# VH-VL binders against q869s5r1519to1633, part 37

Target 1, 115 residues: q869s5r1519to1633
Amino acid sequence: YILVAEDNDINIKVVVRQLEKLGYTAIVGINGLKALEIIGSFPICLILLDCQMPQMDGFTCSTILRQIEPTGQRIPIIAMTANDSKDRCFEVGMDDYLSKPVRVDRLQKTLSDWI
Short names: E, the ipSAE of ESMFold2; O, the ipSAE of OpenDDE; V2, 0.75 times the mean of E and O plus 0.25 times the DockQ between their complexes.

## First folded at step 12 (VH-VL; framework fv_recibokibart)

Design a7 (at its last look DockQ between E and O 0.93; V2 from the best seeds 0.82)
Fold by OpenDDE, look of step 15:
Structure a7 (fold): chain C 115 residues (1-115), chain A 120 residues (1-120), chain B 108 residues (1-108)
Amino acid sequence: as target 1 above (115 residues)
Amino acid sequence: QVQLVQSGAEVKKPGASVKVSCKASGYTFSEYYMHWAKQAPGQGLEWIGEINPRSGDTKYNQKFQGRVTMTRDTSISTAYMELSRLRSDDTAVYYCARESFEWLPYFDYWGQGTLVTVSS
Amino acid sequence: QIVLTQSPGTLSLSPGERATLSCRASQSVDSSYLHWYQQKPGQAPRLWIYGASSRATGIPDRFSGSGSGTDFTLTISRLEPEDFATYYCQQYGKYPFTFGQGTKLEIK
């Protein structure tokens, strides 16, 4: 299962289709808070995290995730961003990043790198 | 390789229903959303709705809500659009179109269109 | 809904001339979700430009797309006889998806 935190309906639709094509099942959280709620309810092996979301953005979500995760149970967090703010993503504990709009070939490579 | 083949032209009376089919080939049917568009004679294109062939979930243009039903049969890679309570302004060519998702979402392949004529 | 207004409605030009087609949105559209389709009489639309500026497969380089926000443009640098058709812009950024009313490019 891949957790997708994204608030844009179109982006959600596209990424979910991409993940399904690649053989994964997507669990969608429409913001960082929902993403946090999903963690623990599903066996999530990777998180695709939009940096900008209402109520709770990806940066805050990532920070919280890294604070509460058990030792030795680190889930890869991949930032999804429309800009090149890579440094900020890494500062809050994200492991990698995908440029939006996400390309399936880039997504596939990212998944293969981290899963 | 990818082909969308739609059913033939239909002639209906007002108040009747029409069901147009769109048979897909050359790709995995369940992986791509299917859309439907309306084009009245001499007019532009109008989006009707979409269906997720995998789940069967649909989303319709509010303009057609209550009258349109989109379904699919994955066993034969066919999408259907049914329009009920037909009226004269439903006379149009209806297209099915596949939604790409490998990168950007757009309509990359289209059916040849189905003419539906509504006349008393 | 997002209304796309294309201009002009009809554009009459000769082969070899430059064509500029405009698509204006009633609200901002992400460039990634602005596309152009070409349609000839009796045929289905065909994807022509996607993401505002990317040519679909097989589309000649005389076609180019540009723009952002609410203003988008399709340009044909030197018209060929086969380019005369109707061009539609489309936004895929917000439901319901909408098309412009089209620009008919006809031979003068």
Scores: ipSAE 0.897, ipTM 0.955, lowest interface PAE 0.5, mean pLDDT 96
Fold by ESMFold2, look of step 12:
Structure a7 (fold): chain C 115 residues (1-115), chain A 120 residues (1-120), chain B 108 residues (1-108)
Amino acid sequence: as target 1 above (115 residues)
Amino acid sequence: QVQLVQSGAEVKKPGASVKVSCKASGYTFSEYYMHWAKQAPGQGLEWIGEINPRSGDTKYNQKFQGRVTMTRDTSISTAYMELSRLRSDDTAVYYCARESFEWLPYFDYWGQGTLVTVSS
Amino acid sequence: QIVLTQSPGTLSLSPGERATLSCRASQSVDSSYLHWYQQKPGQAPRLWIYGASSRATGIPDRFSGSGSGTDFTLTISRLEPEDFATYYCQQYGKYPFTFGQGTKLEIK
């Protein structure tokens, strides 16, 4: 399963379709809190995490995930960001990034690097 | 390569229903959302709704909610739009349009249009 | 819903002139989801400009799009006879998806 943490329903629609085209199954969390619940309930192998979300943003969500994850069970966290702020993403424990709007060819390459 | 071919013109009386078809070719039908739009004579375009051909899930413009039903048959790569309780202001050309998803979502291919005339 | 208001409604110009078509949104639209379509009589619309400023495949570079927020513009630097048509802006940023009422670009 790939967790998509994103609050915008148009962005969700497009990214989920892209993932399906690439042969992956998505589970959607509409904010950081829902993303955390999903990680505890489903076998998530990678997280696509929007940096800007209501209630809990992606930077805060990543920080919490890195604090609660078991030693040796690091789930790749890929930022989805509107500006190319790579350094900030890595500062909070994200592993890679995708510039929004997400392109399917860039998504495919990033997924192959981490899965 | 990609082609959307719609069913022929229809003439209906007020209160009747019409079902327009849109047959897709040149791509994997189930991968792309299909949309429908209305264009009354001499007027602009109005979005009616969308269907996910894989799941059959739909979303409609509230203006048409309760009168429109979108379906599909994936075995023949065909989308359908049914509009019920027709009235004279439903006279329009109805288009199907395919939604891209490889990057930005937009309507990249359109059917030729189906004229529906509602008259007494 | 987001209302797109195009101006002018009709634009009468001669070949060789510069055309400027405006699209104003009732609330902010992410420019990635603001698109322009061209339609000629008896034909389906065609994608022309997407993401506010990117030309669709095969669209001449005399067409340019710009804008952000609520104000978007389609510019044709030197009109050719084939450019006379109706142009619609469209937003895909929020349901329901909406079109402007169109700008009819016609030969003077």
Scores: ipSAE 0.715, ipTM 0.878, lowest interface PAE 1.1, mean pLDDT 91
ESMFold2 (binder alone), look of step 12: mean pLDDT 94; pTM 0.947
OpenDDE, look of step 12: ipSAE 0.895; ipTM 0.955
ESMFold2, look of step 13: ipSAE 0.684; ipTM 0.872
ESMFold2 (binder alone), look of step 13: mean pLDDT 93; pTM 0.944
OpenDDE, look of step 13: ipSAE 0.891; ipTM 0.953
ESMFold2, look of step 15: ipSAE 0.678; ipTM 0.866
ESMFold2 (binder alone), look of step 15: mean pLDDT 94; pTM 0.946

Design a8 (at its last look DockQ between E and O 0.94; V2 from the best seeds 0.80)
Fold by ESMFold2, look of step 12:
Parts: sequence; C-alpha cells; structure tokens
Structure a8 (fold): chain C 115 residues (1-115), chain A 120 residues (1-120), chain B 108 residues (1-108)
Amino acid sequence: as target 1 above (115 residues)
Amino acid sequence: QVQLVQSGAEVKKPGASVKVSCKASGYTFSEYYMHWAKQAPGQGLEWIGEINPKSGDTRYNQKFQGRVTMTRDTSISTAYMELSRLRSDDTAVYYCARESFEWLPYFDYWGQGTLVTVSS
Amino acid sequence: QIVLTQSPGTLSLSPGERATLSCRASQSVDSSYLHWYQQKPGQAPRLWIYGASSRATGIPDRFSGSGSGTDFTLTISRLEPEDFATYYCQQYGKYPFTFGQGTKLEIK
C-alpha cells in the first residue's frame, strides 16, 4: 500500500489514478492525523506526504513519524511540495520530493528509486 | 485514437426520463473519470457531474442532485447519464467528456453531444 | 461555487487583428486548474489552453494564455479566419466545476 496524505479532493483523484496506472494501491489520509492512524493499521511501504494540510501539516507529520518509527522500520517519505520548501522537507526526515501538481512520469521515477 | 460516441437525439414529454449513452474507444475506459455537461440553447456549459468508471462512484452538481443518475458498463466501455422528471428547461445538448490525470486534470476529449428536447 | 465572468460577451474583429479575452473568477483559482476551450457552432468544445498558459496539442503559437489569482487572459496575436468561435474559461480547482459564460469572437 502507498499512503497518500493529501487534503485536496482534486489532487487526491489525480494521484490515486496515477498510482493505479502504475500498479500500486493507494490509501488516502486527508490530514497528518489520519495519516498517522493509517500507518498503524495497514502495511504501508511508502508515504506521499503533502507539506500543506489542515490540522497537522506534512512537516509536523514527518517529524512525528520519524520519532515514533518501530525499531528497524523506516518507511520512505516523499514530500509533495509547491517548490518553495524543498530544503525543509529533508530537515524533518523526508527522503525525497515531488513538485505539485504531480506528473505520472515523475511519480514513476521516484517510486522506482524508493521501492 | 480516443473517441467518445453518444446516443442520438431524444424528444421527451415533461415528467419523463431520458438516458444518454457515451461509448468510449481508443483507451482503457476504467482509468479515466467521465464527466457530463449541459448546454442549453444559446447558453454556455454547465457541469452536471462525474463518475469513476472503476468503482462506479459519482459526484453530482447540487443543482441536479436527486434527478440525475450516472452509471457505466465497463464490459462495453460505456457511460450513461439518466435525467428524470424532465422539465422544459432541461432542453439542451448534453456532452460526455473524459478527464485527464497524467498531470493536470482537464477535459481532453468530448463526445459529439446529444440533443434532448422536452416539450408538450 | 466559483463564478467565472468572461468579458467581453462578444468581440467583433477582423482577421489580422489582436484579440484579448478576459476571465475573472469570484475567488482565487490556482492557475494549474484554469483552462480554456474553443467551441464552434454545432461542434463539441475542444481543449485549447490548460493550466492558464499551456497550449493543447496542435494549437498554434498565436494563442497564449496568462493570469493568476482571479484574473486570466487569452490572447490571439494575429487572428486567422478559423479562430472565430466561442471561447470558454473553466475552473477545475473546486467542486462544482464551473465555466464562464463564453466570449463569442466574430468577424467584423
């Protein structure tokens, strides 16, 4: 499963369709809090994490995820960002990034690097 | 080559229902959301709703909620829009349109349109 | 609901002239989700400009789009006879998706 943490309905539709075309199953969390719940309930192999979300943003979510990781279990976190916060993504423990709006060819490349 | 071919024109009485079909070819039907739009005579375009062909999930413009039903048959790559309790102001051309998802979502292919005329 | 208001309603020009079509949104629209369609009488709409400024496949370079926030523009640098049609802007940023009422570009 790939966790998509994103609050915008349009972005969710597009990314979920892109993942399905590439052969992956997506689980959607509409904010950072829901993303944390999903990680505890499903076998997540990679997280696509929007940096800008209500209630808990992606930076805070990544920080918490890195603090609560089970020993020996590091899940790749790929930031989805509007290109003005790339440096901060790495500071909070994200492993890579994708510029929004996400392109399927860029998504395919990034997933191949981390899965 | 992507193509959307809609069913033929319909003439209906007030209170009746109409079901318009949109047959897709040239792509994997289940991968792309299908949308429907209305264009009344001499007027602009109005979005009616969408269907995810894979799941059958729909979302409708509130203006049409309760009177519109969108369905699909993936075995024949066909989407349907049914509009019930027809009124004279439902007279319009109805279009199906495919939503792109490879990058930006937009309506990249359109059916030829189906004229529905509602008159007594 | 985001209302898109196009101006002018009708634009009468001759071939060779420059056309400027305006689309104003009632609230901010991400330019990635602002699109333009061309429609000729008796035909379906056709995607023309997407993401405010990107031309669809096969669209001549005399067409350009620009804008952000609430104000968007479609410009045709030198009108050709085939450019006379109705143009609609459309937003895909929030449900329900909406179209402008159209600008009819006609031969003077």
Scores: ipSAE 0.659, ipTM 0.860, lowest interface PAE 1.4, mean pLDDT 91
Fold by OpenDDE, look of step 12:
Structure a8 (fold): chain C 115 residues (1-115), chain A 120 residues (1-120), chain B 108 residues (1-108)
Amino acid sequence: as target 1 above (115 residues)
Amino acid sequence: QVQLVQSGAEVKKPGASVKVSCKASGYTFSEYYMHWAKQAPGQGLEWIGEINPKSGDTRYNQKFQGRVTMTRDTSISTAYMELSRLRSDDTAVYYCARESFEWLPYFDYWGQGTLVTVSS
Amino acid sequence: QIVLTQSPGTLSLSPGERATLSCRASQSVDSSYLHWYQQKPGQAPRLWIYGASSRATGIPDRFSGSGSGTDFTLTISRLEPEDFATYYCQQYGKYPFTFGQGTKLEIK
């Protein structure tokens, strides 16, 4: 299972289909808070985290996740963003970066690198 | 190669129903959303709705809500659009179209269209 | 819904001339979700430009797309006889997906 934190319906639809094509099941959280609530409810092996979301953005979500994460149970967090803010992503504990709109070949490579 | 082949022209009376089929080939049917569009004679294109062939989930344009039903048969890679309570302004060519998703979402392949004529 | 308004409704030009087609959106549309389709009489629409500025496979380089926000343009640098058709812009950024009313490019 891959957690997809994204608030845009079109982006959600596209990424979910890409993940399904690659053999994964997506669990969708429409913001950082929802993403946090999903953690623990499903065996999430990777998180695709949009940096910009209402209520709670990806940066805040990542920060909180890294704070509450049990020792030895680190889940890869991949930033999704239309901006070139890689440095900030890594500062809050994200592991990698995908540019939006997400390309399936780039997604596939990222998943193979981290899962 | 990707192909979408639609059913033949239909002539219906007002109040009747029509069900148009769209048979897909050349790709994995369940992986791509299928859309339907309406084009009245001499007019532009209008989006009717979409279906996820894998789950069967649909989303319709509110303009057609309550009269349109989209379904699919994955065993034969065929999508269906049924329009009920037909009226004269439903006369149009109806297209099925595949939605790409490898990168950007757009309608990359279209059926040849199905003319539906509604007349008394 | 997002309304796309194309202009002009009809454009009459001769082969060799430059064509400029406009598509204006009632609200901002991400360039990634603005596409153009070409349609000839008796045929289905065909993807022509995607993501505002990318030519679909097989589309000649005399076609170009540009724009952002609410204003988008399709340009044909030098018209060929086969280019005379109706062109539709379409937004894929918000439900319901919508098309412009089309610009008919006809031969003068």
Scores: ipSAE 0.837, ipTM 0.935, lowest interface PAE 0.7, mean pLDDT 96
ESMFold2 (binder alone), look of step 12: mean pLDDT 93; pTM 0.945

## First folded at step 13 (VH-VL; framework fv_recibokibart)

Design b1 (at its last look DockQ between E and O 0.94; V2 from the best seeds 0.82)
Fold by OpenDDE, look of step 13:
Structure b1 (fold): chain C 115 residues (1-115), chain A 120 residues (1-120), chain B 108 residues (1-108)
Amino acid sequence: as target 1 above (115 residues)
Amino acid sequence: QVQLVQSGAEVKKPGASVKVSCKASGYEFSEYYMHWAKQAPGQGLEWIGEINPRSGDTKYNQKFQGRVTMTRDTSISTAYMELSRLRSDDTAVYYCARESFEWLPYFDYWGQGTLVTVSS
Amino acid sequence: QIVLTQSPGTLSLSPGERATLSCRASQSVDSSYLHWYQQKPGQAPRLWIYGASSRATGIPDRFSGSGSGTDFTLTISRLEPEDFATYYCQQYGKYPFTFGQGTKLEIK
């Protein structure tokens, strides 16, 4: 299972289809808060995290995730960003990034790198 | 090569129903959303709705809500659009169109269109 | 819904001339979700420009797309006879997806 945190329904649809094509099942959270709820309910092996979301953005979500993460149970967090905020992504504990709009070939490579 | 082949022209009476088919080939049918569009004579394009061939989930334009039903048969890679309670202003060419998802979502392949004529 | 207004409704030009087609949205549209289609009489629409500025496969470089926010433009630098058709802009940013009313590019 891959957790997709994204608030845009079009982006969600596309990324979900991309993940399905690659053989993964997506669990969708429409913001950082929902993502935090989901992470405790499903066996997530990787998180695709939009940096910009309402209520709770990806940066805050990543920070919280790293704080509550049990020792030895680190889940890769991949930032989804449309701008040049890469450095900030790593500062809050994200492991990698994908530029938006997400390309399926780049997604595939990223998944192979981290899973 | 990707192809979308639609069923032939239909002539219907007001109040009747019509079901148009769209057979896909040249790609994995279940991986791509299928959309339907309406084009009245001499007019522009109007989005009717979409279907996820994998799950069967649909989303319709509110304008057609309650009268349109989109289905699919994955065993034969065919999508269907049924429009009920037909009226004269339903006379149009109806197109199926595949939605890309490898990067940006757009309608990359279209059926040849199906003319539906509604007349008394 | 997002309304796309194209202008002009009809554009009469000669081969070799420059064509500029406008598409204005009633609200902001992400450029990634603004597309153009070409349609000739008796044929289905064909994807022409996607993401506001990317040419679809096989589309010649005399075609270009630009714009952001609410204003988008399709430009044909030097018209060829086969370019005369109706062009539709389309937004895929919000449901329901909508098309402009089209610009008919006809030969003068």
Scores: ipSAE 0.889, ipTM 0.953, lowest interface PAE 0.5, mean pLDDT 96
Fold by ESMFold2, look of step 13:
Structure b1 (fold): chain C 115 residues (1-115), chain A 120 residues (1-120), chain B 108 residues (1-108)
Amino acid sequence: as target 1 above (115 residues)
Amino acid sequence: QVQLVQSGAEVKKPGASVKVSCKASGYEFSEYYMHWAKQAPGQGLEWIGEINPRSGDTKYNQKFQGRVTMTRDTSISTAYMELSRLRSDDTAVYYCARESFEWLPYFDYWGQGTLVTVSS
Amino acid sequence: QIVLTQSPGTLSLSPGERATLSCRASQSVDSSYLHWYQQKPGQAPRLWIYGASSRATGIPDRFSGSGSGTDFTLTISRLEPEDFATYYCQQYGKYPFTFGQGTKLEIK
């Protein structure tokens, strides 16, 4: 399962469609809090995490994940960002980034690097 | 090559229903959302709704909610739009259009249009 | 819903002239989801400009798009006879998706 943490329903629709074309099953969390709930309930192998979301943003979500993750059980976190937050993404423990709007060819390359 | 071929023109009376078909070829039908749009004579375009061909999930413009039904048959790569309780202002050309998702979502291929005439 | 208002409604110009078509949104639209279509009589619309400023495949470089927020522009630097058509802006940022009413570009 790939967790897509994103609150914009057009972005969700497109990224989920892209993941399905690449052969992945997506689970969607509409904010950071929902994303953390899903991680606790499903076997997530990678997270696509929007940096800006209501209630719990991606930066806070990543920070919490890195604090609570079991030793040796690091889930790759790929930021979805407009590039003006790139430095902060790495500071909070995200592993890579994709510029929004996400392109399927860039998504494929990034997923191959981390899965 | 991607092609969307729609059913032929129809003439209907007020209160009737019409079902327009859109047959797709040249791509994997289930991968791409299909949309429908209305263009009344001499006027602009109005989005009616969308269907995900794999799941059958739909979303409609509220203006058409309760009168429009979108369906598909994946075995023949065909999408359908049915409009019920027709009235004279439903006279229009109806288009199907495919949504791209490889990057930005836009309508990259369109059917030729189907003229529906509602006459009293 | 987001209303797109195009101006002018009709633009009468001669080949070789510069055309400027405006699209104004009733609320902010992410530029990535603002598109332009060309339509000639008896034909379906065709994608022309996407993401406010990117030309679709095969669209001549005399066409350019710009804008953000609520104000978007399509510019044709030197009109050719084949450019006379109706142009629609369209937003894909929020449901329901909406089109402008069109600008008809006519030969003077």
Scores: ipSAE 0.676, ipTM 0.866, lowest interface PAE 1.4, mean pLDDT 91
ESMFold2 (binder alone), look of step 13: mean pLDDT 93; pTM 0.946

Design b2 (at its last look DockQ between E and O 0.85; V2 from the best seeds 0.78)
Fold by OpenDDE, look of step 13:
Structure b2 (fold): chain C 115 residues (1-115), chain A 120 residues (1-120), chain B 108 residues (1-108)
Amino acid sequence: as target 1 above (115 residues)
Amino acid sequence: QVQLVQSGAEVKKPGASVKVSCKASGYTFSEYYMHWAKQAPGQGLEWIGEINPRYGDTKYNQKFQGRVTMTRDTSISTAYMELSRLRSDDTAVYYCARESFEWLPYFDYWGQGTLVTVSS
Amino acid sequence: QIVLTQSPGTLSLSPGERATLSCRASQSVDSSYLHWYQQKPGQAPRLWIYGASSRATGIPDRFSGSGSGTDFTLTISRLEPEDFATYYCQQYGKYPFTFGQGTKLEIK
């Protein structure tokens, strides 16, 4: 299972379809708060996290996730963002990034690198 | 080569239903959303709705909500659009269109269109 | 819904001239989700420009797209006879997906 935190319906549609083609099942949270709720309910092996979301953005979500995760149970967090936000993504504990809109070949490589 | 071949022209009475088919070939049917568009004579394009062939889930333009039903038969790579309670302003050419998958979503291939004429 | 307004409604030009087609959105549209289609009489629309500025496969480089936010433009640097058609912009950024009313590019 891959957690997709994204608020835009079209972006969700595209990423979910790409994940399914690659053999993964997506669980969608429409913001950082929903993502935090989901992480304890499903066996998530990787998180695709939009940096910009309403209510709770990806940066806040990542920070909280790194604070509450048990020792030795680190889940890769991949930022979905523009290039101008890359440095901040790593500062809050994200492991990698994908530029939006997400390309299936880039997604595939990222999944291969981290899962 | 990707091809979308639609069913032939239809002539219907007001209040009747019409079901247009769109047979896809040259690609994996279940991996691409199928869309439908309406073009009244001499007018522009109007989005009707979409279907995910993998699961059959649909999303419709509210303008057509309650009258349109989109389905698919994956065994024959065919999408269907049924429009009920036909009225004169439903007279139009209806197109199926494939949504691109790999990166950006757009309508990369179109059927040849199906003329539906509604007249008393 | 997002309304796309194209201008002009009809554009009359001669081969060799430059054509500029405008598409204005009622609200901001991500450039990744703004597309252009060409349609000739009796034919289905054909993808022409996607993501505001990317030419579809087989589209000549005399065609270019630009813009962001609410203002988008399709430009034909030097018109060829086969370029005369109706062009539609379309947004895929928000349901329901919508098209502009089209610009008919006709030969003068």
Scores: ipSAE 0.829, ipTM 0.934, lowest interface PAE 0.7, mean pLDDT 96
Fold by ESMFold2, look of step 13:
Structure b2 (fold): chain C 115 residues (1-115), chain A 120 residues (1-120), chain B 108 residues (1-108)
Amino acid sequence: as target 1 above (115 residues)
Amino acid sequence: QVQLVQSGAEVKKPGASVKVSCKASGYTFSEYYMHWAKQAPGQGLEWIGEINPRYGDTKYNQKFQGRVTMTRDTSISTAYMELSRLRSDDTAVYYCARESFEWLPYFDYWGQGTLVTVSS
Amino acid sequence: QIVLTQSPGTLSLSPGERATLSCRASQSVDSSYLHWYQQKPGQAPRLWIYGASSRATGIPDRFSGSGSGTDFTLTISRLEPEDFATYYCQQYGKYPFTFGQGTKLEIK
């Protein structure tokens, strides 16, 4: 499963379609709190995490996840960001980033690098 | 060479139903959402709704909710829109349109349109 | 729903002139989801400008799009005879998806 943490229903629709084209199954969390809940309930191999979400944003979600993750094994976190926050993404423990709006060819390359 | 070919013009009486087809070719039908739009004579475009051909789930403009049904047959790469309880202001050209998803979502290919005339 | 209001409704100009078409949204639209379509009589709409400012494949350089927030503009620097058509803006940012009422660009 790939967790898509995103609150915008149009962005969700497009990214889920892109993931399906690439052969992956998505599970969606509409904010950072829901994303953390899903990680605890489902076998997630990679997280696409929007930096801007209501209630709990992606930066806070990544920080919490890195604090509580099991040692020796970590889930790749790929930021989905509207440019110029790249440095902060890595500072909070995200592993890579994708510029929004996400292109399927860039998504494919990023997934191949981390899965 | 993406093509969307719609069924021919229809003339209907008020109270009847019409079912318009949209046959897709040149791409994998199940990968792209299909949309329908209405254009009354001399008027602009109005979004009716969408269908995900892979799973068959739909979302409709509230204006048409309760009178429109969108379906598809993936074995023949064809989407359908049925509009019931027709009235004279349903006279329009109806278009199918494909939604892109490789980057930005927009309607990248359109059918040629189907004229539905509702008259007594 | 987001209402898109285009102005003017009809724009009468001669070939060689500059055309400016306006699209105003009732609430802010992410420019990535604001698109323009061209339609000629008896034809389906064609994607013309996407993401507010990007030309679709094969669209001439004389067409340019701009704008953000609630105000968007389509500009044609020097009109050619084939440019006379109706232009629609469309938002894909929020359900239900909506079109402007169109600007008919016609020969003076």
Scores: ipSAE 0.689, ipTM 0.872, lowest interface PAE 1.3, mean pLDDT 91
ESMFold2 (binder alone), look of step 13: mean pLDDT 93; pTM 0.946

